VH-VL binders against q0aze0. Designs and how they scored, part 491

Target 1, 268 residues: q0aze0
Amino acid sequence: MKIILVNNRFKENTEKKAQEIAGQLSALNVEVIIDNGLDEPYAGTVDFIMVLGGDGTMLRAARRYGQRAIPVLGVNMGTVGFLSNIEINELAEYLPLILREEYSLEARMMLEVAVFQQQSLLTRVFCLNELLLRSNSPRMLSFALEISGQKLEPYRGDGLIVSTTTGSTAYSLSAGGPIADPQLDAFIVTPVASHIINKRPLVVSPEREISLHLLEEREAIIGIDGQIKMDFGAENRVLIKRAPHPLLMVNLKAKPFFTSIDRSLQRQ
Below, E stands for the ipSAE of ESMFold2; O stands for the ipSAE of OpenDDE; V2 stands for 0.75 times the mean of E and O plus 0.25 times the DockQ between their complexes.

## First folded at step 23 (VH-VL)

Design SB22 (framework fv_inotuzumab; at its last look DockQ between E and O 0.77; V2 from the best seeds 0.82)
Fold by ESMFold2, look of step 23:
Structure SB22 (fold): chain C 268 residues (1-268), chain A 123 residues (1-123), chain B 112 residues (1-112)
Amino acid sequence: as target 1 above (268 residues)
Amino acid sequence: EVQLVQSGAEVKKPGASVKVSCKASGYTFDDYAIHWVRQAPGQGLEWIGGINTYTGDTYYRRKFQGRVTMTADTSTSTVYMELSSLRSEDTAVYYCARDESYFDYLSGTFDYWGQGTLVTVSS
Amino acid sequence: DVQVTQSPSSLSASVGDRVTITCRSSQSLVYSEGSTYLSWYLHKPGKAPQLLIYDVSRRLSGVPDRFSGSGSGTDFTLTISSLQPEDFATYYCMQSTHFPITFGQGTKVEIK
């Protein structure tokens, strides 16, 4: 059995903790690969991914490995987040179930994001929470949103969020978007500081294709999961659609979304 | 207007402790980690450590491990840095600086800084 | 710890001059998916440091366009295309790709 441990580069003594866990797993003849983000993602076959950290660490794992249909377990090493399932001090208790593959999986929709310069593809990335288009200057953006070729009235404001349902509790919520059940597949399109009152959040079928481009020369940035940044200008377009595979999140311990939602949001 | 306002200058004897505060305003407190950076007389900038105000995680440079404690009080939007077992070489201006966080993720970019707090350690 | 070394340690220049400061890292500063956490700060005596450039080349909103950053991997440059009187200061690069965060030793830019 081969697993990847994904960890946070800024966690205190994170290498020591990851090595400690790797030692425990190696004693059970489990091959361990540590991914702290400094090396290229492991390209070979693995059976399981264990994320040591919070939701931000899970987001990096999802972008690197989410399209490979590998079970991913969130192990919290601090404040409980929306994407962790067990705490670090519970790992020994659940390890036999992990090794026997006795767990359920929750599918979480991801975004596929393609950024173009003119007609040329610059990059294609995957996203678990959201794409944020935002101004990189004191001035507002003027931009176009198309949904499956249907052009909406131009937007004007600080930017726009295109979120999964999983991302509904992140930037989208702060910008006025709805909380969505993460078991649903949908896009949530949330304006950021819109100058126009009638630009309300939209909930959109995951079968649609979303397109964004600027209508005026402005400095803008596309942010992916709050971690990846790309310059975005009048020569660029971005296309967003449902990714081919969802993230497969391991469920070992009951973590009910609705009964914990107010408490989890307060602790964020 | 984003502001980080630090507590006033301190004079301490060797072996004592100092606790410097950093009060944040004008932004959502737990969207930004707070780091501490110092500058001793005639020296460059030195990173001491930081605290992720969302997760409560702390990150200390090895040379300060065991002597530094960083805490955050979300109700007052204030971060504290306590440095113990003071020596004369700890004489420096201490700055707090904010670093945008997204859950436990930090890039380590310090876009706003406090005004600085002079800590003098002398006998 | 990852060392970042600035060059030169000081320089003298006149208003209107082009100034170039280099920063060399002992290890690559490339992180996941190409993110490179190298930033530049301006520091004047009695004032707090100020961020100029982050992610190698991205200007903070409000920073004049005479400031530019470039580089990749281990070698980075801050350029001031035409010095202004307010630009006489000490400049620091900082890497935050690797733990712990480290600063260069600083470059003092003085009036010639």
Scores: ipSAE 0.801, ipTM 0.904, lowest interface PAE 1.0, mean pLDDT 90
Fold by OpenDDE, look of step 23:
Structure SB22 (fold): chain C 268 residues (1-268), chain A 123 residues (1-123), chain B 112 residues (1-112)
Amino acid sequence: as target 1 above (268 residues)
Amino acid sequence: EVQLVQSGAEVKKPGASVKVSCKASGYTFDDYAIHWVRQAPGQGLEWIGGINTYTGDTYYRRKFQGRVTMTADTSTSTVYMELSSLRSEDTAVYYCARDESYFDYLSGTFDYWGQGTLVTVSS
Amino acid sequence: DVQVTQSPSSLSASVGDRVTITCRSSQSLVYSEGSTYLSWYLHKPGKAPQLLIYDVSRRLSGVPDRFSGSGSGTDFTLTISSLQPEDFATYYCMQSTHFPITFGQGTKVEIK
């Protein structure tokens, strides 16, 4: 068995814990790779991924490895989030089950984000939470939204969020989007505006494709999961569709999502 | 308008502690982390540490671990940095700076800074 | 710790001059998925530092076009195409790819 441990480079305790876990696993004849993001993703075949940290660390792991259909377990280390399944102090209890592959999986839809310049593909990224289009200046953007070839009325505002249901409790929520059941596959399209918006968030079938482009000669920024940024201009377009593979999240411990979200709303 | 307003100058004796505040306004407080950077006389900028206002996680430079404590009060949108066991070499202007954050991720880009707080440590 | 070294430590220039400051890191600053966390700051005595460039080449909104950033891996540059009176200050590069965050020693741009 081969396991990747993903940790947070700025959280020393996660690095230390990763090393400790690696030692324990090695003693059980399990090969371990530690990924803190400073190296290229491990290209070899692996059987399991443990994410030591919060939701941001999980998002990084999802972007790096999610397309490989590998079970991913979120192990929380005292942070706030929605993507961890067990706590670090519970790992010892569940480790035998992990090694015996006695766990259930929850498929979470990911986005496939393709950014183009005219007809040329600039980049393609898979992400778990959302794509954000936002202005790179204090001025509002004017941009076009198309869904499965249907052109909506032009959007005018600070930006737009296209989120998975997993991402509904992240940036989309802050922008007034709905809270979505993580067991549902759908796009959530949430306008971002500094003023009162006249357009409501859209819940869109995962079978559809979403495209965005600017209607004015202005500079914008594409953000992915709050971690990746790229310039976005009038010559660019973005195409969003459901990723061909969902993230396979390990479910060792049942978590009551809707009960938990009520508690978390106090922090929003 | 984004603003970071720090507390006033401090004069301390060696061995004492100092607590500097940084009040944030003009943005959503827990969407950004706050870092602390200092500049001693005639020296460059030195990163001390940071705090994620959303998660509460702290990140301290090793040389300050054990002496520095950073806290955040969301009700007042204020971050505090306390430095104990003060030494003469701790004499510096201390700055707080805003950093975009997303859960436990930090971008490491300081887009807004406080005006600075002079801390003088002398016998 | 990752060492960040600026060059030069100081320079004298006149208004209208093209100014280039370099920053070299002891390790690559490339992070996951190609992100590179290198930023440039302007600092005047008695004032708060100001962000100019982030992510190597991204200019902060409101920063004049005469400021530009470039580079990759371990070598980075800040360029001021035409120095203005308000640009005389100390400039710092900062890496935040590696823990702990570290600054260059600074480059003081003085009036010739």
Scores: ipSAE 0.867, ipTM 0.933, lowest interface PAE 0.6, mean pLDDT 94
ESMFold2 (binder alone), look of step 23: mean pLDDT 91; pTM 0.946

Design SB23 (framework fv_inotuzumab; at its last look DockQ between E and O 0.76; V2 from the best seeds 0.82)
Fold by OpenDDE, look of step 23:
Structure SB23 (fold): chain C 268 residues (1-268), chain A 123 residues (1-123), chain B 112 residues (1-112)
Amino acid sequence: as target 1 above (268 residues)
Amino acid sequence: EVQLVQSGAEVKKPGASVKVSCKASGYTFDDYAIHWVRQAPGQGLEWIGGINTYTGDTYYRRKFQGRVTMTADTSTSTVYMELSSLRSEDTAVYYCARDESYFDYMSGTFDYWGQGTLVTVSS
Amino acid sequence: DVQVTQSPSSLSASVGDRVTITCRSSQSLVYSEGSTFLSWYLHKPGKAPQLLIYDVSRRLSGVPDRFSGSGSGTDFTLTISSLQPEDFATYYCMQATHFPITFGQGTKVEIK
């Protein structure tokens, strides 16, 4: 068995724990690779991924390995989040089940984001939470939204979020989007504006395609999962589809999503 | 308008503690981390540490671990940095700075800074 | 810790001059998916530092076009195409790819 441990480079406790876990697993004849983001992702075959940290670390792991259909377990290191399944102090208890592959999987839809320069593909990225289009200046953007070839009325505002149901509790929520059951597959399209918005969030079938482009000569930025940024101008177009493969999240114990979200809302 | 307003100058004795505040306004408080950077006389900028205002996670430079404590009060949109066991070499202007954050991710880009707080440690 | 070294430590220039400041890190600053956390700051005495460039080459909104950033891996450059009176200050590069965050020693740009 081969396992990747993904940790947070700024959290020394996660790195130390990764090394500790690696030692324990090695003693059980399990090969371990530690990924702190400073190296290229491991290109070989692996059987399991453990993410030591919060949701941001999970998002990184999802972008790096999610397309490979590998079980991914979120192990919370004492932080706030929605994507971890067990706590670090529970790992010892569940480790035998992990090694015997006795666990359930929850498929989470990911986005396939393709950015074009005219007709040429610039980049293609898979992500778990959302794509954000936002202005690179204090001025509002004017942009076009198309859904499965249907052109909507032009949007004008600070930007737009296209989120998975997993991402509904992230940026989309802050922008006034709905909270979605993570067991659903859907796009959530949430407008972002600092003024009164006449556009409502859209819940869109995962079978549809979403296209965005600017309607004026202005600089914007595409953000992916709050971690990747790229310039976006009038000459660019972004196409968003459901990723061909979902993230396979390991479910070792039940998580009360709706109870948890109520608690999180009290923090905001 | 984004603003970070720090508390006033402090004069302390060696061995004492100092607590500097940084009040944030003009943006959603828990969407950004706050870092602390200092500049001693005649020296460059030195990173002390940071705090994620959403999760409460703290990140301290090793040389300050054990005597620095950062806290965040979301009700007042204020971050605090407390430095204990003060030494003469801790005399510096201390700055707070905003950093875009997303859960346990930080961008490492300080786009807004406080005006600075002079902390003088002298016998 | 990752060492960040700026060059030169100081320079004298006149208004209208092209100014180039380099920053070299002891390790690659490339992070996951090609991100590079290198930023440039302007600092004047008695004032708060100001962000100029982030992610190697991204200019902060409101920063004049005369400021530009470039580089990759371990070598980075800040360029001021035409120095203005308000540009006389100390400039710092900062890396945030590796923990802990570290600054260059600074480059003081003085009037000739």
Scores: ipSAE 0.869, ipTM 0.933, lowest interface PAE 0.6, mean pLDDT 94
Fold by ESMFold2, look of step 23:
Structure SB23 (fold): chain C 268 residues (1-268), chain A 123 residues (1-123), chain B 112 residues (1-112)
Amino acid sequence: as target 1 above (268 residues)
Amino acid sequence: EVQLVQSGAEVKKPGASVKVSCKASGYTFDDYAIHWVRQAPGQGLEWIGGINTYTGDTYYRRKFQGRVTMTADTSTSTVYMELSSLRSEDTAVYYCARDESYFDYMSGTFDYWGQGTLVTVSS
Amino acid sequence: DVQVTQSPSSLSASVGDRVTITCRSSQSLVYSEGSTFLSWYLHKPGKAPQLLIYDVSRRLSGVPDRFSGSGSGTDFTLTISSLQPEDFATYYCMQATHFPITFGQGTKVEIK
């Protein structure tokens, strides 16, 4: 059995814990690959992914490995997030179940994001929480949104968020979007500081295709899961679809979504 | 308008401690980590450490491990840095700086800085 | 620790001059998905440092377009295309790809 341990680049204690866990697993004849983000993702066959950290670390794991249909377990390192299932101090208790594959899986929709320059595909990335289109200057953006070829009235404001239901509790919530049950598959489209009064958040079928492009020359940025940034200008467009595969999240310990909502509802 | 306002200058004796505050305003406090950077006379900038205000996690340069404590008070949007067992070489201007974060992720980009706090350790 | 070395340590220039400052890292600063956490700061005596460039080449909103950043891997450059009176300062690069975060030693840009 081969597993990947994914950890954070800034958190030295997760590296120590990853090495300790790797040692324990090696004693059980389990091969371990550690991914702290500094090397290329492991390309070989892997049976299980263990994320040591918070939701930000899970987002990186989802982008790197989410399309491989590999079970992914979130193990919090003191910070309880929406994507963590067990705590680090519980790992030894649950390790036998992991090795015997005695757990359930929860599917979480991901976005497939394709960025074009004119007709040429520049890049294709995957996203667990959201795509953010935002201005990279003091000036507002003027941009077009199309949903399955249906062109909406132009947007004007600071930007737009296209999120999954999993991402509904992240930037989308702060911008006024609804909280969505992550078991639903949907896009949530939330304007950011819109100057057009009729622009409300939209909940859109996962079978739709969403397209964005600028209507004026402006410096803009596409942000992916709050971590990846791409320049975006008048020569570009982005196409957003449901990703081919959902993230397969491991469930070992009951952690109902609805009891965690209060952390996302607090105003700051 | 984003602003980081630090507490005033301090004069301390060797062996004492100092606690510098950094009050944030004009943005959502939990969306940004706070880092501390110092500059001793005639020297360059030196990173001390940081705190992720969302997670509460702290990150200290090994040189300061055991002497520095960073805390955040979300109710007042204020971060504190306490440096103990002060020595004369700790004389410096201490800056706080914010760093965009997303859960436990930090971008490592210090876009706004406090005005600085002079800490003088003498005698 | 990853060392970041700037060159030159100081330079003299006149208003209107093109200025370049290099920053070299002892290790690659490339992170997951190509992210490169290299930034440039301007610092004047008695004032707080100011961010100019982040992610190697991205200007912070409101920073004049005479400032540009370039480079990859271990070698990075800050360019000021036409030096202005307010640009006389000390410039620092900073890497945040590796723990701990480290600054270059600084480059002082002085009036010729």
Scores: ipSAE 0.805, ipTM 0.901, lowest interface PAE 0.9, mean pLDDT 91
ESMFold2 (binder alone), look of step 23: mean pLDDT 92; pTM 0.946

Design SB24 (framework fv_inotuzumab; at its last look DockQ between E and O 0.79; V2 from the best seeds 0.80)
Fold by ESMFold2, look of step 23:
Structure SB24 (fold): chain C 268 residues (1-268), chain A 123 residues (1-123), chain B 112 residues (1-112)
Amino acid sequence: as target 1 above (268 residues)
Amino acid sequence: EVQLVQSGAEVKKPGASVKVSCKASGYTFDDYAIHWVRQAPGQGLEWIGGINTYTGDTYYRRKFQGRVTMTADTSTSTVYMELSSLRSEDTAVYYCARDESYFDYLAGTFDYWGQGTLVTVSS
Amino acid sequence: DVQVTQSPSSLSASVGDRVTITCRSSQSLVYSEGSTYLSWYLHKPGKAPQLLIYDVSRRLSGVPDRFSGSGSGTDFTLTISSLQPEDFATYYCMQATHFPITFGQGTKVEIK
């Protein structure tokens, strides 16, 4: 059995704990690869991914490995988050279940993001929470949104968020979007400080294709999961689709999403 | 308007502790970590550590591990840095700086800084 | 710890000159998905440092376009295309790809 152990470059205790867990797993003849983000992602076959950290660490794991259809377990080492399943002090209790594959999986939709310059594909990336288009200056953006070829009235404002339901509690929420059940597959399109009064958040079928481009020359940035940034200008267009594979999140312990919403968001 | 306002200058004896405050305003406090950077006389900038205001996680340079404690008070949008067992080498201007965060992720980009707090350690 | 080394340590220049400062890292600063956490700061005595450039080449909003950053891997530069009176200061690069975060030793830009 081969496991990737994903940790955080800034949290020393996460690194030390990752070493301890790797030692425990090696004693059980489990091969462990540690991914702190500094090396290229492991390209070989693996059976399981364990994320040691918070939701931000899970986002990096999802972008690196989410399209490989490998079970991913979030192990909480800090404050309560939305993507962790068990606490670090519970790992020993659940380890036998992990090794016997006695757990369920919850699928979480991901975005596939393709950025073009004119007609040429510049890059393709994956995303668990959201794509953010934002101004990179005090000036507002003027931009076009198309949904499956249907052109909406132009947007004007600070930007736009295209989120998964998993991302509904992140930037989308702060911008006025709804909290969505993460078991649903959908796009949530949330304007950021729109000057167009009737530009409300939209909930869109995951089968749609979403396209964005600027209508005026402006300095803009595309942000992916709040962690990856790309320059975006008048010569660019971005296309957003449902990714080919969802993130497969391991469920060992029931997490009461709806009853925990107020407590989880209170920390913000 | 984003501002970080630090507490005033301090004079301490060797072996004492100092606690410097950094009060944030003009932005959502939990969206940004706070780092501490110092500059001793005639020296460059030295990173001490930081605190993720969303998670409460702290990150200390090994040199300061065991002597530094960083805390955040969300109700007052204030971060504190306490440095103990002071030595003459700790004489410096101490700055707080904010850093974009997204859950436990830190960008490592210090876009706004406090005005600095002079800490002098002398007999 | 990852060392970042600036060159030169100081220089003298006149208003209108092009100024180039280099920053060399002892290890690659490339992180997951190509992110490179190298930033440049301007610092005057008695004032707080000011961010100019982040992610190698991204100019902070409001920073004049005479400031530009470039480089990759281990080698980075800050360029001031036409030095202005307010640009006389000490400049620092900073890496945040590796823990702990480290600064270069500084480059003092003085009036000739």
Scores: ipSAE 0.790, ipTM 0.902, lowest interface PAE 1.1, mean pLDDT 90
Fold by OpenDDE, look of step 23:
Structure SB24 (fold): chain C 268 residues (1-268), chain A 123 residues (1-123), chain B 112 residues (1-112)
Amino acid sequence: as target 1 above (268 residues)
Amino acid sequence: EVQLVQSGAEVKKPGASVKVSCKASGYTFDDYAIHWVRQAPGQGLEWIGGINTYTGDTYYRRKFQGRVTMTADTSTSTVYMELSSLRSEDTAVYYCARDESYFDYLAGTFDYWGQGTLVTVSS
Amino acid sequence: DVQVTQSPSSLSASVGDRVTITCRSSQSLVYSEGSTYLSWYLHKPGKAPQLLIYDVSRRLSGVPDRFSGSGSGTDFTLTISSLQPEDFATYYCMQATHFPITFGQGTKVEIK
């Protein structure tokens, strides 16, 4: 068995724990690779991915490995989040099940984001939460939204979020988007504005394609999962589809999503 | 308008503690992390640590671990940095700075800074 | 810790001059998926530091076009195409790819 441990470069405790876990697994004849993001992702075959940290760390792991159809377990290291399944102090209890591959999997839809320069592909990225289009200045953007070839009325505002149901509790929520059951596959299209906009968030079938481009000569930014940024101008177009493979999240114990989100809202 | 307003200058004895505040306004407080950077006389900038205002996670430079404590009060949009066991070499201007954050991810881009707080440690 | 070294430590220039400051890191600053967390700051005595460039070459909104950033891996450059009176200050590069965050020693740009 081969396992990747993904940790957070700014949390030394996650690195230390990764090394500790690696030692324990090695003693059980399990090969371990530690990924702190400073190296290229491991290109070989692996059987399991364990993410030590919060949701941001999970998102990084998802972007790097999610399309490889490998079970991914979120192990919370004492932080707030929605994507971890167990706590670090529970790992010892569940480790035998992991090694015997006795666990359930929950498929989470990912986005396939393609950014074009005219007709040329600039980059393609898979992500778990969302794509954000926002202005690079205090001025509002004017942009076109197309869904499966249907052109909507032009959007005008600070930006737009296209989120998975997993990402519904992230930036989309802050922008007024709906909370979505993570067991659903859907796009959530949420407008972002510093003023009142009459446009409502859209829940869109995962079978559809979403296209965005600017309607004026202005600089914007594309953000992916809050971690990747790229410039976006009038000459660019973004195409969003459902990723061909979902993230396979390991479910070792039940997580009461709606109870958890209700508690989370009390913090805000 | 985004603003970070820090507390006033402090004069402390060696061995004492100092607590500097950084009040944030003009943006959603818990969408960003706050870092602390200091500059000793005649020296450059030195990163001390940071705090995620949403999760409460702290990130301290190793040399300060054990004597620095950062806290956040969301009700007042204020971040605090407390430095204990003060030494003469801790004399510096201390700055707070805003950093984009996303859960446990930090961008490491300080786009807004406080005006600075002079902390003088002398016998 | 990752060492960040700026060159030169100081320079004298006149208004209208082209100014180039280099920042070299002891390790690559490339992070996951190609992101590089290198930023440039302007600092005047008695004032708060100001962000100029982030992610190597991205100019903060409101920052004049005369400021530009470039580089990759371990070598980075800040360029001021035409120095203005308000640009006389100390400049710092900062890396945030590696823990802990570290600054260059600074480059003081003085009037000739």
Scores: ipSAE 0.823, ipTM 0.923, lowest interface PAE 0.6, mean pLDDT 94
ESMFold2 (binder alone), look of step 23: mean pLDDT 92; pTM 0.945

